# Ledger of designs, part 1: miniprotein binders against a2bj90

Scores and structures below are computed, not measured.

Target 1, 235 residues: a2bj90
Amino acid sequence: MSRSARRKTSALNTVLRVVEVFASIQGEGPFTGTYSVFVRLAGCNLRCPFCDTRYAWSLEAGKPLGVEELVEEIARYEPSLVVITGGEPLLQRHPLNSLVEGLESLGLRVQLETNGILPAPARDEQLWRVYHVVSPKDVPVRVPGAKLHPSWVDYARATGRAWFKFLVANEQHVREVAEYVAKLGIPRSRVYIMPLTPEKLDMKELLELHSRIASLAVKWRLNFSPRLHLLVQLP
Positions, changes and structure headers below are counted from each chain's first letter, unless a header gives other numbers.
F, E and O are the ipSAE of ESMFold2-Fast, ESMFold2 and OpenDDE, as the mean of both directions, binder to target and target to binder. V2 is 0.75 times the mean of E and O plus 0.25 times the DockQ between their complexes.
[cut] marks letters that were taken out.

## First folded at step 1 (miniprotein)

Design as1
Amino acid sequence: SEEIKELKQRIDELREKVEELKERAEKGDPELKEEAERLAREALYLEWEARLLEEKGSPELEELKEKVKELRERIEELKQKLEEL
ESMFold2 (binder alone), alone request of step 1: mean pLDDT 71; pTM 0.599

Design as2
Amino acid sequence: SDEIEKLKRRIEELERKVEELEERAEKGDPELKERAEKLRLEALRLQFEAYLLEREGDPKLQELREEVERLKREIEKLKEELKRL
ESMFold2 (binder alone), alone request of step 1: mean pLDDT 68; pTM 0.409

Design bt1
Amino acid sequence: DPELEKLYEEALKLWEEAYKLEEKAKEGDPELKKEAMELFEEAFKLYEEAYKLLEKGSEEVERLREKIEQLKKRVEELRKKLDEL
ESMFold2 (binder alone), alone request of step 1: mean pLDDT 73; pTM 0.593

Design bw1
Amino acid sequence: DPELEREALKLLEEAWELFEKAYELEKGDPEKILELYEKAYELWEEARKLEKEAKGSEELKQKVDELRKRIEELREEVKRLEEQ
ESMFold2 (binder alone), alone request of step 1: mean pLDDT 68; pTM 0.578

Design bw2
Amino acid sequence: SPELYELFLEAWELLKEALELREKAKEGDPELKKEARELLEEAYELFKEAYELEEKGNPEVQRLRDKIEKLREKVEQLRKEIDEL
ESMFold2 (binder alone), alone request of step 1: mean pLDDT 73; pTM 0.666

Design fd1
Amino acid sequence: SEEKYVLIYVEGSDPELVREIVERLVEEVERLGGEVEIWVEGDTVFILVEGISPELKEKIRKIVEELARELGVKVYVEVREE
ESMFold2 (binder alone), alone request of step 1: mean pLDDT 68; pTM 0.574

Design fd2
Amino acid sequence: SEERTVEIRVTGDSPELLEFIVEWLKELAEELGGKVEVRVEGDTVTIKVEGISDELKEYIRELVEFLAEELGLKVEVRVEK
ESMFold2 (binder alone), alone request of step 1: mean pLDDT 73; pTM 0.638

Design p3a
Amino acid sequence: TPEIDQLFDRALELYRQAYDLEQRAKEGDKELAKRAEQLLEEAFRLLEQAWDIEQRGSEEVKQLREEIKRLEEEVKKLEKQIEEM
ESMFold2 (binder alone), alone request of step 1: mean pLDDT 77; pTM 0.650

Design s1a (at its last look DockQ between E and O 0.04; V2 from the best seeds 0.00; counts 0 for: pae E 15.1 > 1.5, pTM E .581 < .8, placed apart)
Fold by OpenDDE base, look of step 2:
Structure s1a (fold): chain B 235 residues (1-235), chain A 85 residues (1-85)
Amino acid sequence: as target 1 above (235 residues)
Amino acid sequence: SPELIELFEEALRLLRELYELLEKAEKGDPELLEEALKLFEKAYKLWKEAYELLEKGSPEVQKLKERIDELRKEVEQLKEKLEEL
């Protein structure tokens, strides 16, 4: 190994590119209302036109942080949950497995947020043990290059540690989600629909949108995810 | 253009394949890991360029197509080497 190779391999296993670390309430999915530390990783394999975290799209937007230092930083918040998010966290899979190992060694619960394009965790990965909220971008929003990797369905069945969160704006989107999850054999109890929020909604419009999508969730017998952080004005 | 969407999807496909190959290469020869890392950096760059062209609506995709076709061949060669381990 060249000195350059050893530096690249060491950096890949022990260093994450992190945009931000902050404490808040989990506003979305099955853990809504949980006091959480959010670790936003840099880099994304999509460029969704509705993305609220566009600043995280480039790997260069993140600072390099050691896994050990990051575990210590997270632990100081005494979180009920650690939420790994970003652009796409699984773009940093190797150091992310090391991060999960460190967090689990402290008895911290971990939840990953992913777009589901990259393969689900294998049984030998530390990521196999954590909770996953998969947010597909193929249905109904049809982001170019988005396709749910089939291994997430298998992972969900094998572990019971995955949920699927779909962005919806209307009843047609909810129908497309219902058809899609039925075709893939995803249990409805693992499916969340969440409001697709444009950048410029006022609080009244935001509440009305939440009410409409929640009513559709009941009608279609799906779980509803709020955007609770937007409703309560938290990060 | 439809062709530019296809090139973007292909660059993203190759980038995903290289993630899976990186996991295999970490268990193998250090030289194969270095090769896989170089191809990963190349794929990420090409995917980014494809996306930037898609956002700009650029019709000029020929040079990007040639580089993606080269990357595809290099990824298949890396895959063959990793299947022999």
Scores: ipSAE 0.025, ipTM 0.459, lowest interface PAE 3.9, mean pLDDT 88
Fold by ESMFold2, look of step 2:
Structure s1a (fold): chain B 235 residues (1-235), chain A 85 residues (1-85)
Amino acid sequence: as target 1 above (235 residues)
Amino acid sequence: SPELIELFEEALRLLRELYELLEKAEKGDPELLEEALKLFEKAYKLWKEAYELLEKGSPEVQKLKERIDELRKEVEQLKEKLEEL
């Protein structure tokens, strides 16, 4: 078989376990407000106490979809941004790189959401060129075994394509985040703090929490991330 | 309430320990991985309840303490099983 035929045969056998694909607004992080298609991949290497997508924790929750079929489905939405999330998308790293290649061949912008436990992309991966929002789970509320892989800081420095997002509930949490990012050498311009929202929060409480965390972001000179989709009641 | 703060921190410590046990179980034994996942979900629920009680205040602190103490015993048993691998 030719080299081209071998690569096509390999791509035909590449599948992703996908929980859901849907259009909405990116509600968090640096691309807040962007018309997006979300691709939620199954499987996670963490069980975060405040995870709002627990249904994606098991690989069995995902439906197997071929990468080429998934690219075509995503393209039909005509998104301004493709957000790859999950669980932890990097558990399906090989077929994920194939998906990214397909999306980039159509000129689609891609953002990955990751907990940062698995290593950052290598230079020879398709994932090297996409945007990443890294949500470390070892500060301020440390999830056991959640340690940010050091390569993410190196990747952010080398490429400028990674941001770091932290869930906080109060000023003590913000202080811990500030100390953590300073220790790791992460510039404040790459850091977002976001409200840690309990399950039973009505709209008034949600707005008050947003106001408090936003005020802390200004005080500590950090970027603020809303949970905009919750405020406007979108998925 | 100082007791409630301590219960919140204890539940968080159990979550942290269980995640380490999940990582170990993933490498070793699928049956123990499922047990670890079950205990993690239980610890998560208790931690979340403690967090909500801290925010709102509640007279249910002693009941929460009893549930967290039982979870701690279950986690120690799982830890012992994983050490035998």
Scores: ipSAE 0.000, ipTM 0.139, lowest interface PAE 15.1, mean pLDDT 81
ESMFold2 (binder alone), alone request of step 1: mean pLDDT 79; pTM 0.708
ESMFold2 (binder alone), look of step 2: mean pLDDT 79; pTM 0.705

Design s1b
Amino acid sequence: DPELIEQAYKLLERAWELFRQAYDLIERGDPEVLELWEEAIKLFREAMELLEQAERGSPELREKVRELLERIQKLEEKIKELKEE
ESMFold2 (binder alone), alone request of step 1: mean pLDDT 68; pTM 0.587

Design s1c
Amino acid sequence: SDEVLDLFERAIRLMKEAYELLERGDPEKALELFEQAYKLWREAYEILEKGDPELKELAERIRELAKKVEELLKQGSEEKLRELIERVEKLAKRIDELLKE
ESMFold2 (binder alone), alone request of step 1: mean pLDDT 66; pTM 0.557

Design s1d (at its last look DockQ between E and O 0.01; V2 from the best seeds 0.00; counts 0 for: pae O 12.0 > 1.5, pTM E .629 < .8, placed apart)
Fold by OpenDDE base, look of step 2:
Structure s1d (fold): chain B 235 residues (1-235), chain A 85 residues (1-85)
Amino acid sequence: as target 1 above (235 residues)
Amino acid sequence: SPEAKELLEYAERLLRLAEEFLELAKEGDPELIEYAEKWLKYAEEFLELAKELLEKGTPELKRKIQELLDRVRELKEKIDKLRQE
C-alpha cells in the first residue's frame, strides 16, 4: 500500500460527519431521564416515512469533525451519558470506534442508537463495550430495506448490553412485536414499545397515545418507552 | 388449540434462552442469572396458560406441557445452586 493510501485510510478513521452536538435529557429507552450529550451523526441507510430527523439523511448534512476535537467538546458538558445517534451511526463505524475509545478513556458512559440493519459490534471493536438501543424498522411498520441483522440477537445474549425499541400505534402492532421477539428469541425484559407519533399530534393527543400504549405494555408484559423529550418540550 | 401450540413453542424458546444465559453466567457474568430467572418465570406463566387452554386438549399436548414445567423446575434448581456458590 502506498504512503498516500495509508494517509487516506488514517484520515477516514479519525473524522466524523456530525449534524449536531447538544445537551438534553434522554427521552427514550432504558436510560430515560438521564442528562445526556447527543451526538447526531449524518447519513442514513433508511428513508422512514415517520422519521423526525430527516435533515440527517444525507452525509453532506454533517460537518467533518475530528474525533479528538469532538471528545473535548462532549467532555465540556459533563454528561452522565453520551448518546450517539443520527441517521444511522454505524455507517461511520471506523471513526465511531475511535470516538468510543476516546470517551471511555475519560470514564464517560456511551449509548448507541441504531436501526439494527448493520452487523452488531465484534469483540475486537470498541463498540462492543458500549450500550446499544436497537430500533428495528421491519416490525411492526415495514420500512423498505429494513431487516434486523441476526448478530444483534447474539450480541444481546453475549453481553446483556442491548435493548430493542419498537414503534407501535395500536394493539395489533404490539402483538406483532410480541410474536417477532418470541420468534427471534429476544428476551421480553430487553424489549421496549414506544408510541409511534405522527408529526401533527397536539399535547392532549400525545398524552392519550402515551396512556394507551403504556396500558398495552402492561397487558402484554413489555417495557414502555415514553417520548419524554416531546412531553417536556426538550430537544 | 393453535394458540396453545404457539404458547408451548414460546415457552420452549424461553427455556433455551434461560439455559444459554445460565451457561454465560457460569463463564463470569452473574448479572445474567436475573435474566434467566425472568425467562423461566415467563415460560412458566405461558405453560400454565397453555394448560388452562388445553383442558380439552390432547394427551400429547398435556404431556409436553408437563415436560416443559419439569424443565422449568430443573433450571430453577440450577439457579439456586449458582447463587449459593
Scores: ipSAE 0.000, ipTM 0.181, lowest interface PAE 12.0, mean pLDDT 87
Fold by ESMFold2, look of step 2:
Structure s1d (fold): chain B 235 residues (1-235), chain A 85 residues (1-85)
Amino acid sequence: as target 1 above (235 residues)
Amino acid sequence: SPEAKELLEYAERLLRLAEEFLELAKEGDPELIEYAEKWLKYAEEFLELAKELLEKGTPELKRKIQELLDRVRELKEKIDKLRQE
């Protein structure tokens, strides 16, 4: 194999399209409050009207980075958690598995954020051992083409490494989520409801929405997720 | 590449929705043309992504992706004609 052909094949298998890498606090879900490095991958298979990261929708928004280089960059932050997000990270599944392998070889804890349309990890993937926060987009607002792949429920039961997070604005939304998760057999202990925050909320409105959704979580016996990074004004 | 196949299925759903909305738009609701155009744009983007991810796909799958992209082009022409009426 020529050196040019050998390098091209290797780069293709170990390259990710990355929008940004930054340190912050995980503000959502079961790992809220953890010092984290976020890796935002380009590309998404949805166009949600409420998306707050629309700049990651296009694959062209990401620059190609070698997985080995990316692992080194992440390690320099000394994170307690590496959060892989996007867009939809599973669109880049093959090099993503390589990234996870590199991060785990350094003992780094990894969490993936996904919309759950693509299947859950198989047992022979590195992603099998990683934590997942799955945010289905078919409830409470139906996004065209959104559908939770059934394998995520099976994966969550088999591994205990997946949680399901839903954006809600009011009690009707919470009722819809409760009915949806009951129908799919998702246990309440794996379910989070989180405030659906319009981009133009001031701090008082943001706090009131958090209070309202938290009260609903208690009433409906579901877990509550804040959007802590918004409350403390971190990226 | 199961990811490319799922993107293809998603794009097919969006194309079907776009076609339905264009047929309803003939009944005099021009706002439905805008929805159809939006979903057609999403379908095209997902088909291009599927093509990019499917480097070693079967000839049948690559042909299907191209057929759907051709259909996207035809529907864009239909939208243009409807807007000129």
Scores: ipSAE 0.005, ipTM 0.259, lowest interface PAE 10.8, mean pLDDT 84
ESMFold2 (binder alone), alone request of step 1: mean pLDDT 78; pTM 0.723
ESMFold2 (binder alone), look of step 2: mean pLDDT 78; pTM 0.719

## First folded at step 3 (miniprotein)

Design r1
Amino acid sequence: DPEEIKERIYELAFRAEKATDPEEIVKLIEELARIAERSKDPEIIEWLIFELAYIAEKAEDEEVIVELIRVLAKIARESKDPEVIELLIYELEEIAKKATDEEVIEKLEEVLRKIKEES
ESMFold2 (binder alone), alone request of step 3: mean pLDDT 77; pTM 0.724

Design r1b (at its last look DockQ between E and O 0.03; V2 from the best seeds 0.00; counts 0 for: pae E 12.5 > 1.5, placed apart)
Fold by ESMFold2, look of step 4:
Structure r1b (fold): chain B 235 residues (1-235), chain A 119 residues (1-119)
Amino acid sequence: as target 1 above (235 residues)
Amino acid sequence: SEEEVKERVYELAFRAKEAKDPEEVIKIIEELARLAEESKDPELVEWIIFELAYVAEKAKDEELVVEIIRVLARLAEESKDPELVELIIYELEEVAKKAKDEELVEKIREVLRRLKEES
């Protein structure tokens, strides 16, 4: 294969559909409080990963950005953490691995946020060495078809680079999370419970919900995740 | 090292779920079984049990499922850890609930009866 053909193939793999890029504070999970740049990738979460129309992905909110341009834009913020999020970032897995490679070559620390339906990174992927916060949607809220891929638990055990975060509203939900993680063998040290916030709440209601869920986290010996950005009114 | 063994289990489990050739998967299952039998780490053995059960639930090849059931039964019969035996029983029950072939379900229930009587 000629150098020209390989260069054209590489260019096709360097584009991501991006909704927004912005600086803020990571408000959730193990890196709460960290000055971060957020990269929100376009794409919706589906139960069936077999989509045979590219136009469905192109109709979702996002603009094509070159990976090299995106890396330069992110670097100008001088972030302590780059948070890759969106709908489901792993829907753009191939160019996402290229983005991660670029960010890591500059020494930038990367965290991925995923619903865990698609498999965890393989050892030969650039995503293997980044941090992951996995938010399963089949417990306690039970989104239909949102089954956590078991490789995420395996990945967490093998690498120590994944944590699991669950939205909860009450103690019944916390009990369900506790049973779920015990069944899967997920250590409590890797589990976060976070307040399920339905609609806009006033600050009093938001604080009361945080207090209630934090108290349950202590009671059940689980980690607590705030939604800090809501409490401090940042994006 | 411990880290190398954990990464090996991850790679084997990943290959078992992606491989299309049942004979290749059977070889991987035997290696995972060997790692579980040699391990002094109950969490690693538990992980291997979860992985084997998952492959059994998703497999379309009945000979592969039967081999996994045989491996899980052996691990339970040789285990001195009651929590691991209960985990294996639980996972076999889940495999049976999701299996559609009546002969396979009967094989699993026979194993379950034996394990529950001996536990």
Scores: ipSAE 0.000, ipTM 0.264, lowest interface PAE 12.5, mean pLDDT 82
Fold by OpenDDE base, look of step 4:
Structure r1b (fold): chain B 235 residues (1-235), chain A 119 residues (1-119)
Amino acid sequence: as target 1 above (235 residues)
Amino acid sequence: SEEEVKERVYELAFRAKEAKDPEEVIKIIEELARLAEESKDPELVEWIIFELAYVAEKAKDEELVVEIIRVLARLAEESKDPELVELIIYELEEVAKKAKDEELVEKIREVLRRLKEES
């Protein structure tokens, strides 16, 4: 039996551990401003010191939800985009493929948020068809255990459906990102830099940080990702 | 439970990346290997393989890399899943590309030859 055939028969392939489902505006990356349903999956293979969703690190933080029920819940919001996020969504890869299949059957667009440690989708996965925003955690801030899987570069080149989003705090970080993506052969058009907000900033500090990082993005000829949801006080 | 096993794998993988003592890392690798062998979840097994390969790529201790290679080879040989074997081959090839020691590279190449001949 192919992996695809084995995937149909286990309860594990039909149930996701979900922390939360909510509607908001996509605040980050290439889809910024899109009305989106966010599905935050439980479990993460990292412990980033700057993580704002630490409550999603344990699988136990999520409730088991059936894929079919979750598709119906998502569909009720009439989203322009479904954003799969969490800790690390690809830790639940098999049921996530089933979720994507269900969502795509309804004509819904899907975007995955991943740390890029786990391999990119294979051609036979439903995940191959969706958009990916990969957020490497090895550059510029080195999180223990973070390493971008090389297959994401190949996936980005093959499909045009991946972007790379890097957290940066200063010009040195932007330089490191520019060197890193050049070394990996990632086109600059696929690279976003985003303000690193490790601490709770006030709105003035947050705007100042955005202004500085946006100016660096222009200087270094990289795309800028806001944290729009923080600026407009949405989830 | 399967959830408890997954959480244990997460904890072990995290510890393996932070551990400075090679002996502690070896114990973690052995436990991860056991959990992979006992697992009926292909995703969990794949994830364990990725974590082992990552530890091998970051290891400064050659003995640790050799142990991981041995564990990955065993997992491949015991596996009846061709896709799992292909994954292990891929990860070992990536470890070999990053290895600086020629003796270690040759050991990996030997294992890779064996796994490719058996597949």
Scores: ipSAE 0.006, ipTM 0.240, lowest interface PAE 10.1, mean pLDDT 88
ESMFold2 (binder alone), alone request of step 3: mean pLDDT 82; pTM 0.815
ESMFold2 (binder alone), look of step 4: mean pLDDT 82; pTM 0.816

Design r3
Amino acid sequence: SPEELERKIFEIAYRAVEAAKEGDKEKIEEEIRKAIELAKKHGSPEVIELAIWAIEYLAEEAEKRGDEEVIKKAEEIREKLKKEH
ESMFold2 (binder alone), alone request of step 3: mean pLDDT 68; pTM 0.532

Design r4
Amino acid sequence: SPEEVIYEALRAIYEAEKAAEKGDPEKYKEAVKEAIKIAEELIKKAKERGNPEIIEWAAFIAEYIAEIAEKRGDEEIYKEAKKAAEKIREEIEKIKKE
ESMFold2 (binder alone), alone request of step 3: mean pLDDT 72; pTM 0.632

Design s2a
Amino acid sequence: SPELIELFELALRLLREAYELLEKAEKGDPELLERALKLFELAYKLWKEAYELLKGDPEEVKELKERIEELAKAVEELKKELEKL
ESMFold2 (binder alone), alone request of step 3: mean pLDDT 73; pTM 0.635

Design s2b (at its last look DockQ between E and O 0.06; V2 from the best seeds 0.00; counts 0 for: pae E 15.5 > 1.5, pTM E .722 < .8, other shape alone 8.102 > 2.5, unsure alone 62.136 < 70, SAP 72.693 > 70, placed apart)
Fold by OpenDDE base, look of step 4:
Structure s2b (fold): chain B 235 residues (1-235), chain A 86 residues (1-86)
Amino acid sequence: as target 1 above (235 residues)
Amino acid sequence: SPELIELFELALRLLREAYELLEKAEKGDPELLERALKLFELAYKLWKEAYELLEKGDPEEVKELKERIEELAKAVEELKKELEKL
């Protein structure tokens, strides 16, 4: 991200850089199966080799949208959940707090998806009130700079509104996740393992991978997250 | 293969080093910054290729990737020496 792009977005507490807004089913984590509006924010602090949303890495890939306009757009879908995702949503923390305030004023439930590199919400942020699915990128596949910020463990303990979702391809990855969460003191009830899917899997290979990883979740006493949207061919 | 795991770990290390060099170069000469950016982009590309090969790479693709990663390692070390003079 250019220094110029960071400076322009930090000055507008009322404007988000948005890649896309769409309605679908939440395919992943604790809210799987929920009718949701997805808000994909632009800009990421990582370059994961397995990222399926590479088009969202630049802040310039997003359109500037006002918070009020975005709240109205989301509300028209009558969602059971608003999912804020993207590259890394917390790069736009200030206008994101304003968005959450607007959505909560309408009685909408909000889930944030984050890589957990940036600090967890503080008690005075509107983001403190929402649900969080944290997807660490330091385990099992190590991404440079992807270290989980310790405040997410404290936030999870204090609020009960955070879960941790890990991408896994095999039993060794599941072992590394189990060791990592044990070391951090994260309860297994808050941990999800999800299939790491290469871009070129057919539906048969995708189902077989889901079956293998689900069996490993049972063996290791962890929660399983499907990629339900891929299985049912939704966005 | 053990060799592919080693290549992936090497590519990951070089990607980290290239990122650190980019952060240093952001305070330096525009020409060094552009060179550091190109090196980071190349390191990212090779790391992606190494990751894709971990599951389904053929021996010929692995050999080619190894040669390209070794060239990247030389270029990272050269840029590192230039930035240590600043």
Scores: ipSAE 0.024, ipTM 0.341, lowest interface PAE 5.6, mean pLDDT 88
Fold by ESMFold2, look of step 4:
Formats: sequence, C-alpha cells, structure tokens
Structure s2b (fold): chain B 235 residues (1-235), chain A 86 residues (1-86)
Amino acid sequence: as target 1 above (235 residues)
Amino acid sequence: SPELIELFELALRLLREAYELLEKAEKGDPELLERALKLFELAYKLWKEAYELLEKGDPEEVKELKERIEELAKAVEELKKELEKL
C-alpha cells in the first residue's frame, strides 16, 4: 500500500475520545509562552490527588471524534503548537498516532504530555517524531501505580525529543528529583521542576511559590517550569 | 460485613487486572484497547462503590454490586484470553 492509501484508510477508521479542544498559551515546560491548541483526550491510568483535570479521568467524559474531523477542527485555530494532553493520551495510542500523522502532514508542530507509564514511541510510530514532556508521578510525590517506563530515558537519549517535568513543593523534593534523574542518567538540561500548586492560591501566594521554586531551580542547576497560564489566568 | 469485605477485595483485584490489561494493549487492535479502557473505568467505578458501601451496608445494594462485579470478572477474563491470542 502507498503512504497516501495508508493515511486515508487510517483516518477513516479511527476515533478519539476527546474532552475538549481549545486555544491558549502553553504555560509549562520547554515551550512555555507558545500560542497553542490543546487537545484533551479522555481516560487516565492514574488518580493523582493533585490533578486539576479530574474531569478527564473517565473515558466516558470524551466525545468520540473521527481523526480527520479533529485535524480540521485543530487547523481552524491556526496554532503554532498542538498540545496533546488529557488524562493520559497514550491510552488511546493507535488513533493518537493517526492524529499525529494528520497534524504532521499540515506541518503543525506537536507536543504530547504524558505521565510516562506506557512505553515511549517506537521508531515506526508517528509519535516518534513529536516532542514529549514526560511528567513522572512516582518522584517526589509517590502516586500509587505510577512508575516511569524506562524506555522514555532511552527515547530521550536517542531522539532529543523528550523532557522530564516534576512537581515540587520544597527543596527536599528537589533533592529527591535530582537523585532520581541522576540514577536514571537523565541530563539536567532535560529536567524541569515546576511548582506543586495547592488549590485556591491567591496571586500573591502563587507568585511567592513560583519565586521559591525558581530560586531552587537556579541553585540546583535545573530548568524551571512556571505554570504561566495560572499567572496570566488563561485556561 | 464479611460479604462486603470479600466484594471489596475482589473489586480491587479486578481493578489491578484491568490496569495490567491496559498495559498489554500497548499497540495493535483499537477494539481491544477500547474494551480494556472500558473495563478499567468500570473496575474503578465498582471498586469505589464497594468502598463507599463499607460505611452503608445496604443489603440490596450489596446484592446488585455483587452481580455487577461478577459480570466484570467474566469480561476481564474474556479480554485476557483474547489478548493472549495476540
């Protein structure tokens, strides 16, 4: 089969369960500040106590959308970056690869957000070529059932297309992250620490927390990720 | 109730098995992945209901929960067998 025939067949036969599609600013990680379209996929294999997107945990929370229709909807926003998030997007891996193929054919830059429990992309997957921000949930907070799949470290080394982002509240958490990434051989240049924000912080408290964690990032020579969308009050 | 404790433990076991089936459905058949996701969500729901009934203990609700958990157990076993064929 030609590449064109395989693409048409895949797009016609695959469906994603989608909670929401919206435009905003990527507020976290290496692409902070980029005008983005977020595609939130339904379903998650974790139940993190600190999750602020609990409405995406259930697969039933998503509307079934054909991949071709979803690509058209995303393209209408004219995004600089397409952020695929969720729940856990890799639970819908097969149709997700089809979505990525459609977005890449339009020249759109794609970033996936994942908790890293399911394996990293194989070389023959469309997901191989997109950027990934991996947020392990077993360090420093130890969410039950969370275990980073080791293939993500191999993938990051082989491709340079993955970064690791950790929620931290204090310096002890940062020390634990530093020890963890050193043990796994993850270069500091690939590591972001990000404020673990409690619910209902006012702006002053939010800024103070950002300042504290940013100072720790400098001290420990790690990258800092803000939660910019919270600071500027965007979704 | 001893029966509720047994149902709670069975629901927890099925939740863990459904989680493992999700991992086995890594790449391949979209229908099998969709089934694994639905079983995981159902297992989570039934486990949570069993947990909440530990405080309440309504006999009719316990009977209905038992029937649903037994149906889930059959569905999990069927999917496990189908995934092993692959």
Scores: ipSAE 0.000, ipTM 0.142, lowest interface PAE 15.5, mean pLDDT 83
ESMFold2 (binder alone), alone request of step 3: mean pLDDT 82; pTM 0.780
ESMFold2 (binder alone), look of step 4: mean pLDDT 62; pTM 0.484

Design s2c
Amino acid sequence: SPELIELFEIALRLLRAAYELLEKAEKGDPELLERALKLFELAYKLWKAAYELLKGDPEEVKELAEIAERLVKAAEELAKEAERGDEELKEEAKRLAEIAEKLIEAAKELKEK
ESMFold2 (binder alone), alone request of step 3: mean pLDDT 63; pTM 0.488

Design s2d
Amino acid sequence: SPELIELFEKALRLLREAYELLKEAEKGDPELLERALKLFEEAYKLWKEAYELLKGDPEKVKELLERIEELAKRVEELAKELERGDEELKEEIKRLVEEAEKLIEEIKELLKK
ESMFold2 (binder alone), alone request of step 3: mean pLDDT 66; pTM 0.575

Design s2e
Amino acid sequence: SPELIELFELALRLLREAYELLEKAEKGDPELLERALKLFELAYKLWKEAYELLKGDPEVKELKERIEELAKAVEELKKELEKL
ESMFold2 (binder alone), alone request of step 3: mean pLDDT 68; pTM 0.540

Design s2f
Amino acid sequence: SPEAKELLEYAIRLLRLAAEFLELAKEGDPELIEYAAKWLKYAIEFLELAKELLEKGTPEAKELLERAAKVLEEAIKALEEAKRGDEEKIEKAIELLREAAKALEEAKKELEK
ESMFold2 (binder alone), alone request of step 3: mean pLDDT 74; pTM 0.715

Design s2g
Amino acid sequence: SPEAKELLEYAIRLLRLAEEFLELAKEGDPELIEYAEKWLKYAIEFLELAKELLEKGTPELKEAIEELARRVEELKKEIEKLKEE
ESMFold2 (binder alone), alone request of step 3: mean pLDDT 78; pTM 0.718

Design s2h
Amino acid sequence: SPELIELFEKILRLLREVYELLKELEKGDPELLERVLKLFEEIYKLWKEVYELLKGDPEKVKELKERIEELAKRVEELKKELEKL
ESMFold2 (binder alone), alone request of step 3: mean pLDDT 69; pTM 0.543

